# Designs tried in a protein design chat: miniprotein binders against tRNA-splicing endonuclease (endA). Part 20

Target 1, 353 residues: tRNA-splicing endonuclease (endA), of Methanosarcina mazei (q8pzi1)
Amino acid sequence: MNLLKTQLKGDRVLAGKEAVAELYKTGYFGRPKDDGLELSLVEAAYLQSRGKLDIELEGKLLGFRAFFEQASLRQQNFELKYIVYKDLKERGYYVQPSAADFRVYPRGSHPGKSAAKIFVHVLSERQPLSVKLLQESVASAENVHKQFILAVVDEESDLTFYEIKSASPKGEMPEPFPAVKADATFLEDRVIAWDAEASGALYSRGFYGKMLDPERLQLSLVESLYLFSRGVIVVRDRKGKIFSFDEFVEKASEIEGSFLRKYSAYKALRDSGHVVKTGFKFGTHFRVYRKVESIEKIPHSEYLVNVIPEDYEFRLPVMSGAVRLANSVRKRMLFAVEKGEEVEYLDIGRVKM
Below, E stands for the ipSAE of ESMFold2; O stands for the ipSAE of OpenDDE; V2 stands for 0.75 times the mean of E and O plus 0.25 times the DockQ between their complexes.

## First folded at step 8 (miniprotein)

Design G2a (from G1a with R29E R32E R39K F40L W43R K47R I55R L63F R66W R70K K73Q; at its last look DockQ between E and O 0.01; V2 from the best seeds 0.00; counts 0 for: pae E 22.4 > 1.5, pTM O .472 < .8, off the site)
Fold by ESMFold2, look of step 8:
Structure G2a (fold): chain B 353 residues (1-353), chain A 81 residues (1-81)
Amino acid sequence: as target 1 above (353 residues)
Amino acid sequence: SPEVQQEIQKLAKEIQDLAKRAQEMGDPEAAELVQFLAKLIKRLLERLEQTGDERLLEFAKRFIEWLEEKVEQLEQRAQEG
């Protein structure tokens, strides 16, 4: 009948034992302690805004504004966390604040029924997001079979949720390239394979490049190095000098930014059984097909892929744009993270909570 | 750098032109998508200006070229009707 009296102490709000029955047992707010209930700052603000408790600091009753200001001083990103907490509660979720921002229960579940299955991390759109931190967070969540969700708050306090998970894309192409050999020439910003029979086989069975005319095949630089490194083509300059691997990389790097990094991902994707083409039309490094059976019936590609170094920091508006673009063309957005000569993939997609 | 600032101004003009072309289409859902993407690219250019991260410039260029292809594709569909 009377509002629960609570006390702001440090970065917590302390309530008496009666709050366990009224708040914890009915709504799973807070954490029971020896002599009462301990609430996080966002829980306390939410409950105060709904008229469930009063908060005092050193004998002085704090209104919502005064408490909110105190909470902001005591917790980094408090405003953002409150916005997300309130939104999730209003959507009907049971939410437990924790060191990993929020542990969230699936719809139809609560702490007394099952374990939380979702970790939600809160960021402003202005905050950078380390790829290394993201990989570690996703791995930690997946090791305990939890979904990892990033909640991004924009300047108008609108929320966008992204599911982020590791991926191991596998293609169904049984052979990475046809058994042919061809002579090719590095011309300006691409490579031309000259032999009509080899060019036709590379194009129609391996789905490499694009025919310049009925006899000659144009190859991208990553396609060329891949085929060259496997002994399928020999690449010469305009004077007939044969490129070494390193010479090709140096020349291609003068033309194409991040060439070696892009090649590493190209090779990994081709070796895993995919057909890999430029994603330029989609603003990405690659578009990737799980299987292609015929030049005459090219399916839609399944993935768009961008390649990034492991020390990369996302700018969240850029990440949002890439993910939204992929969704608009019904594709999955993968970020291939280069780690030495290995590649690890992050699948980032928008979700509705 | 001066070259990056010049590129940002050029890209901003391209976005404005694409948004205008999209608005003049007869498909309001497609026009809304193009305008949303144009606004997003503008935010990318603002972040590039603040940070100087030229990887954002390369991404923005690719994004704008893709957007232009989408606008052209939509314009071609309207001409076919």
Scores: ipSAE 0.000, ipTM 0.141, lowest interface PAE 22.4, mean pLDDT 83
Fold by OpenDDE base, look of step 8:
Structure G2a (fold): chain B 353 residues (1-353), chain A 81 residues (1-81)
Amino acid sequence: as target 1 above (353 residues)
Amino acid sequence: SPEVQQEIQKLAKEIQDLAKRAQEMGDPEAAELVQFLAKLIKRLLERLEQTGDERLLEFAKRFIEWLEEKVEQLEQRAQEG
């Protein structure tokens, strides 16, 4: 087979007119330009590895190693992008390099036949991932009816793919709390409601807290503020003085440094009709239920939720661990991004490509 | 990032080249659209270079992706014609 003669110029590999017929029309490699074909560095490296190209730089023929080294100098994360490109190609996808790293076509489709359905962004596990940038990228993909997939390359060059979606979880609980009132006391790290009837109702119908005994309900700080703000409980100190909301928030924030952030998500989830319980056993802030019929028949929680600030940077190993744990227990991992009083959700799930 | 700017510049150039080809193939509407898009990308890039605005960068990425789809559609029409 005659190798196509090509030239490395800048961050591209230029091929002649023959390459349009041999590579573009058959394999959808590159972009036609000036009666020739312009290849990205990853496409050129892939085609070179397949014995399809001769690549010259300043009249010298570059072997695969020399080309790969030159490409790495010319494009940031070239080696990572190449690993992902190669993997996707070997999986039988048509892949086009893009500003989002890659556009991926559904299996059995190609450029021209249908639009690409997937954007693949490539990251090293060592790179921080800005939540803000991630949300913007996901929103970008969704606005053009594409899936956003994060391809994470680990230190051993193993690939893990994550689908990231915007989420607007909706619960089905008709009422967030029963129409009861109780006096409660803020102790050290929790609130206790003292009225037996109200405590029983909050526990069995509202799914709040844990009964200490048949008469007394223990509430978490976030549950307490939620119920207090709704006039369901009156929270007193150990001397019988009623807290203001500000005094409560201050005291709770001394106990939990991220209390307000955690509360914002708790409130949003309860207000959207969910039952929200601690996710401590799962290493998360919350476990969330769409509907609970009775305290005796608590279903499996659908979501795990971690609450993060707007300026959060993901450590990919930590994110991976959380997603893996959620998936292992057949749950979805939601990240609740605090934006002042509002909460936006990212659904991150591991996918097989 | 400088990389995104480079990719946007590349895409803008690809779009301009496609517009030229679309014009040469007798699809003036496609050529005009692609030329308009190329101008928009160039303006976006210029603004991004000046402001370093991450929001504009994401908008530019979205716009580039949309343009790439339009380019693919134009390339397909050019192959079918």
Scores: ipSAE 0.024, ipTM 0.437, lowest interface PAE 3.2, mean pLDDT 85
ESMFold2 (binder alone), look of step 8: mean pLDDT 79; pTM 0.721

Design G2b (from G2a with L33I F36W L40A F59Y F63M W66Y K70R Q73K; at its last look DockQ between E and O 0.01; V2 from the best seeds 0.00; counts 0 for: pae E 21.9 > 1.5, pTM O .529 < .8, off the site)
Fold by ESMFold2, look of step 8:
Structure G2b (fold): chain B 353 residues (1-353), chain A 81 residues (1-81)
Amino acid sequence: as target 1 above (353 residues)
Amino acid sequence: SPEVQQEIQKLAKEIQDLAKRAQEMGDPEAAEIVQWLAKAIKRLLERLEQTGDERLLEYAKRMIEYLEERVEKLEQRAQEG
């Protein structure tokens, strides 16, 4: 006749045997334990708000406000987790709170039918997000074949969901051109290659730089160092002195912030078969093509890439802006995480639940 | 050839229009880059006119397409703020 009576204890809400039939068997709420039902604080708040149970603490009935305040004291980020839980439940998902934030079943599935396929982690837009911890979380989810989704709660309690995946982008460009020595000169903030035949080949077949005229090729600093390191060009200063690798890096670093880090990603992307151009127009380090067949028909680039150190800490509004821009131009947003000479990629995209 | 000379006149007009659009954006650094590229393409067209090498026509057209794309992107970003 009456609502189920439950007890707030620690960071759980305990219900008797009758709750197993009324809540667990019908809706998969909570976890049967011993002969009763153990509810997470988020589940209890949701069920209370829908009039399904009463919650007592030390013999006193708690209204929703009082319970919510108690739950907030007992669980980190309770408010954010409740907002996300309620939203996912209202969208029709079966959601299981866990040691991670939530295990979520895809539409058309539930605990009695299959395993959960989605991990959802909850974060405030105000909180920093460590790239190292993010990589570990994504790898853990992927190791057990689960999708990883970040649910970000903004200051107005609106939700944005991001799918985050590891990526191993591979291009389809043929092997690099054979070594052909061409003289180039470092001028101000770029490099000019002077030989017409080499310049034409690099531009038309390798898709490096931009032709200044029919005989001269203008190269960015990362393009120049890459071609220099491969033995394709020799780079001289205005007085004719040949740069060493270290001298080039030193000069380029005085001109361009994070030059060596950008170069490490440029090299990795080129070595894996891509065409790599500046992403300046999109506010990113690079725009990247998987395949370009001719200079006459350049396709849309597939990726925008930002390069970050392994100890990077995302500011979520900045990450959100980059992802939104990439989506608006129908490109994937990759974050290249520098690991010494190697690079590891995170593919971050907005997703609708 | 007469057809190549007609194309050169058309392309020179396009370059001038693009350079004017860049100037009107009110971003002098972006306008400087566009003017530098516009001058490079004009030199390419002059060499095409002198030599008749139609391969240079293809290069000039691709460079003008890049210039136009750059100007359009700069206009888009300036309007969005």
Scores: ipSAE 0.000, ipTM 0.100, lowest interface PAE 21.9, mean pLDDT 84
Fold by OpenDDE base, look of step 8:
Structure G2b (fold): chain B 353 residues (1-353), chain A 81 residues (1-81)
Amino acid sequence: as target 1 above (353 residues)
Amino acid sequence: SPEVQQEIQKLAKEIQDLAKRAQEMGDPEAAEIVQWLAKAIKRLLERLEQTGDERLLEYAKRMIEYLEERVEKLEQRAQEG
């Protein structure tokens, strides 16, 4: 088979009219432009590696190495994009380079048969990932009924794919708390409710806290503020003075620097009908249940939740660790993004392509 | 950031290429839609260059993805006809 003669021009490889028939109509490589075919650098590198192209720069024939080096100089993250493109192609996908790095067609589909269903964004594990940008990219893909997949390339060039979705978790608890009242005291790092009946109800029907003994309930700071703000508990200091909400928040924030952020997510999850418990054993802020019937029959939690600020930047190894842990225990990893009093959720799951 | 600027330039070029492809397909309605979107995205990119608002970049990317899909559908129709 004669190699197609092509020319490297800027950040593209230009092929003649023959390439439209041989590459585009059969393999859906490149884009028709004028009377020829325009290839992306990753498509050209792939086709060159398959012995399909001769690539010239200023009349000089470039071998694979020389072309790869030139492509790397001309396109940011070319090497990473090529690794991902090659992997997806070898998995039997049709892939088109796009603004989102890649549009991927379902197996057995191609350009002109159906719309691409997947956007693949490529990152190095060393690159920070803005939560804001991620949310916008996910929302973008969802608005056009596509999946957003993050392809992470590690230092060894191994690939890990993550599907990222917007989430609006809904619980099924009929009420967030029982209709009881209790006096409580803010001690050092926790709140104790003293009324035995109210404590028992909050524990067994509300699924709040942990019983210290049959009469006394230990509440976390976020549980306490939630119940206090709802008039379920009255929180006093060790001298018997009732806290204002501001005084409570101040004292709690001195103990936990991210208390307000953590509380925003706690409140949102409880208000949306969930049971929320500490995720400490899972290295997360919360473990979340859609429904709990009884304290004796607590199901497996469906979600782990980490609360992050709006301006958060993911470290991909940390994100990967959290997602891997959640998946290993058959849970979904939700990131609760604090936006003032509102919380938005990202569902991040590892996928096999 | 320099990375955002490079991405904006890349997107601007992709939009121009899509607009040209739509014109070459001989569908005047499709070409008009693509040209309109191309102009809209170009204005977004210009605003992005001025403001550095990453939200506008993601919006521009979405619009380009929509344009790419629209052009792809037009190319498909042109091949079937």
Scores: ipSAE 0.021, ipTM 0.396, lowest interface PAE 4.6, mean pLDDT 85
ESMFold2 (binder alone), look of step 8: mean pLDDT 79; pTM 0.720

Design s1 (from q1 with E5K A12M E16Q A42S A49L K75Q S76E Q79E; at its last look DockQ between E and O 0.20; V2 from the best seeds 0.00; counts 0 for: pae E 22.2 > 1.5, pTM E .722 < .8, placed apart)
Fold by OpenDDE base, look of step 8:
Structure s1 (fold): chain B 353 residues (1-353), chain A 81 residues (1-81)
Amino acid sequence: as target 1 above (353 residues)
Amino acid sequence: SPEVKLEIFRLMYEIQRLAREAKELGDPEAAKQVRRLAWRISNLLFRLLITGDEELMEKAKQLIEKLQTIVEKLQEQAEEG
């Protein structure tokens, strides 16, 4: 088979009219332009590795190495994009380069048969990932009814794929708390409710806190503010003075530097009908239940939740660890992005491609 | 203002009172509806406390009036039954 003669120009490889028939119509490589075919650098490298192209630069024929080096100089993350492109092609996907790195067609589909259903964005594990940029990318994909997949390349060039979705979790709890009232004391790092009946009700029907004994309920700071703000508990200091909400928030924020952010998510989750418990054992802020029927029959939590600020940058190894842990215990990892009083959720799950 | 904060607390207690009264009337489903509405109002009052948005006060008051009307109707039904 005669090799197609092509030319490296800028960040593209240009092929002649013959390439439209041989590469585009059969393999869906490149884009037809000016009676020829325009290939991306990753497509050109792939086709060169398959013995389909001769690539020239200024009249000099480039071997695979020389072309790869030139492509790396011309396109940011070229080598990572090539690794992902090659892997997806070897898995039997049709892949088209795009502004989102890649558009991927479902197995058994191709350009012209159906629309691409997947956007794949490529990152190194060493690159920070802005939450804002991630949310914008996910929203853009969802707006066009596509899945967003993050392809992470590690230092050994191993690939991990994550599906990232917008989430609007809804709980099924009929009420967030029982209609009771209790006096409570803010101690050092926790709040204790003293009324036995109210404590029992908050624990068994509201699923708040942990009973210290049959008469006393210990509450976390976020549970306490939530219940206090609803008039369910009155929070006093150790001298019997009732806290203002501002005084409570101040004292709680001194104990937990991210208290307000954590509280925003806690409130949003309870307000959406969930039971919310500490995720400490899972290395997360919360474990979340859609519905709990009784304290004796607590189901497995469906979600783990970490709360992050709007300006957060993911460290991909940390994100990976959290997602792996959640998946290993058959839970979904939700990232609650705090935007003042509002909370938006990202569902991040590992996928096999 | 301190006065607005006191009013918010008063309204929070009023909502809890109404939710208890509805529970005492013995209709579990009605009590559940009242508690759901009470919870929505409590959320508005809490936002008001944090933001100082006076529009939330008016919305909360309107919902409290609805809650009162619901509880009164439940009381009437319990007296007739």
Scores: ipSAE 0.000, ipTM 0.172, lowest interface PAE 14.4, mean pLDDT 87
Fold by ESMFold2-Fast, scan of step 10:
Structure s1 (fold): chain B 353 residues (1-353), chain A 81 residues (1-81)
Amino acid sequence: as target 1 above (353 residues)
Amino acid sequence: SPEVKLEIFRLMYEIQRLAREAKELGDPEAAKQVRRLAWRISNLLFRLLITGDEELMEKAKQLIEKLQTIVEKLQEQAEEG
């Protein structure tokens, strides 16, 4: 059959009215305009590779190589966008190019049947990803009730898709143990509470710390500051001097990197009704439980949490590693974005397209 | 380099040509196998385009030779049938 004739103009490929019937009405390629069809560069390259059209530039016919070179000069990151577009098309999706790279229709749907439900943003694994820009993109998608997906192209030419959404996790635990001032001592990099009754209650009812013996509870620095701020413990140094809040923060910050940032996230999670424990076993800051009934019947945690500053730039291999680890232990990966006194959460998970 | 980039584009074109030839032979299962291999090679060539890794060029050429061999065998079978 004779191929459709099209013309490359700027960052678009223009086709006549016959292309509306052959490409748009059958496969939803392009955008009808002025009695013809306007194709994006990735759509045109894909259709050319499938033998559906010929592309001319100023009267000269372009083969696939020549067109791909022209497209690469006319659109930033064209090569990466084409890799992702081609992959999604080969998986059977209907895909529309957009300012945010792609809008994708769910399986079994198309533009004539329903609205696009997925925004896809394309990145090389070597590109840094600003958390600020990521949060803005996620919010933009969520404002129009669409999923936001990152398509990451790695050094092995494999594509991995990540769903990113904002989160507001809520736990079901009661308020922290009531305001008794148990005596505690700051020792090395830990705080030890000495009262047997208070220690037992903090451990068995609040799920704080680790019992060293029936009379001594070892608390992490973030747990200690949280309980101190609630009036539950009084923390002394080895010479018996009581810490102020600021003195405790100063001392803890000398011992533990990013202490105040981690504390902000710890406090937010505890205040929202969660049990929060160290994530050291999983290489994260925290592991988080929505509900714990008893110390003898601790369920699997729901979330792993890494705390990051608002000016953080993700290195995608690190993000990918964290998500894969969470998935391997059947947990969700949350990134807690510290914004001064406020904490916002991003839930990042791998998805199969 | 410009020479490497030109070679990558040539190989991309060749892969698409071989996939079309296999489809025209009318064996749906063989066409599916060729399409899957073509997809793998295409992705490898795009990685090479991004990274400049010379080892990927040799791997891509080896896989293209396998693809050529598969298509040639399919053509021989079509002629004998």
Scores: ipSAE 0.000, ipTM 0.143, lowest interface PAE 21.2, mean pLDDT 82
Fold by ESMFold2, look of step 8:
Structure s1 (fold): chain B 353 residues (1-353), chain A 81 residues (1-81)
Amino acid sequence: as target 1 above (353 residues)
Amino acid sequence: SPEVKLEIFRLMYEIQRLAREAKELGDPEAAKQVRRLAWRISNLLFRLLITGDEELMEKAKQLIEKLQTIVEKLQEQAEEG
């Protein structure tokens, strides 16, 4: 059998018209063009490794090593993309390289049967990932009804796939607060509500804070500001002076990093009908419940939530750790991103391809 | 500035007052409409607090006037029975 002769030109590998029948019609490799076939560098490397073609550069035949080295010089992250491409092909997927890294067909489908349903973006675990660019990429995929998957390659060339989706969590609590009024003091580290009846109602019906004793309620700073801003509590300093919103924010910000951003997410979640608990238990900012009907039967939360700025850059090992933690306690991991008048959520989960 | 932050607090209180007044009229759909607009204005005010963008203050005041008009119409409807 005569191998197909191809030519490396720029960041593409060009084959003659006979390759359309042999490679495109049988396996959907490449893109047919002007009586020939245009292959991406990863497709060409894959096909060369399987003995399907020979590659020449300026009249000289390139072996696999020489071609691989040339491809690496011509395409950023080439070896990472090749690792992911090869893995997806070996799993039985039809894969089309594109301006995004890959368009991938679901199992049992191919280019002639349906549209590609999955966009895959390839990163090394060492590379930062802009939240703003991630939101744009996810939105672009969802606007055309595609799934967005991030393929992360570690230093040992192990692959981890993450599905990333926009989310709009909605709770079932009809009101953000019970109809009570309480006097509270901003101490050194936290806020205490003193009135026994109001504290009990906030705890047992509103699911705010944690009872310090049978009569008094301790509140986190974001809980306190939320209740204060809704007129549910009056917050005083230790000398009895009532805080303004501004004074509360200023003092709370000296104690808690990123206080206003965390408050914006807390408020958005509460206003959307959720019960939101703050605390260290899982190392995340919030545990979020769709509905809690009684203090005696508190369900497990639906989500863990971390709040990040729009200009945040993920370190991928940190993202992986947060997702693994949420999975280990059977919860969804949401990242709350403050954006203008809204808080937007990214749902990030590990998937198996 | 401190004056801008104080005004933000006053506007947030006004939004909450209007939402409570709409709820007390006993029309759940009207109260939902008022809460949605109040929430939108509150988020705008928090963005103003963070950025200091004075155009957001004017936009917030315009939306609060709209919210007040909605609540006043609901109160008139409730008085007419």
Scores: ipSAE 0.000, ipTM 0.113, lowest interface PAE 22.2, mean pLDDT 83
ESMFold2 (binder alone), look of step 8: mean pLDDT 80; pTM 0.732

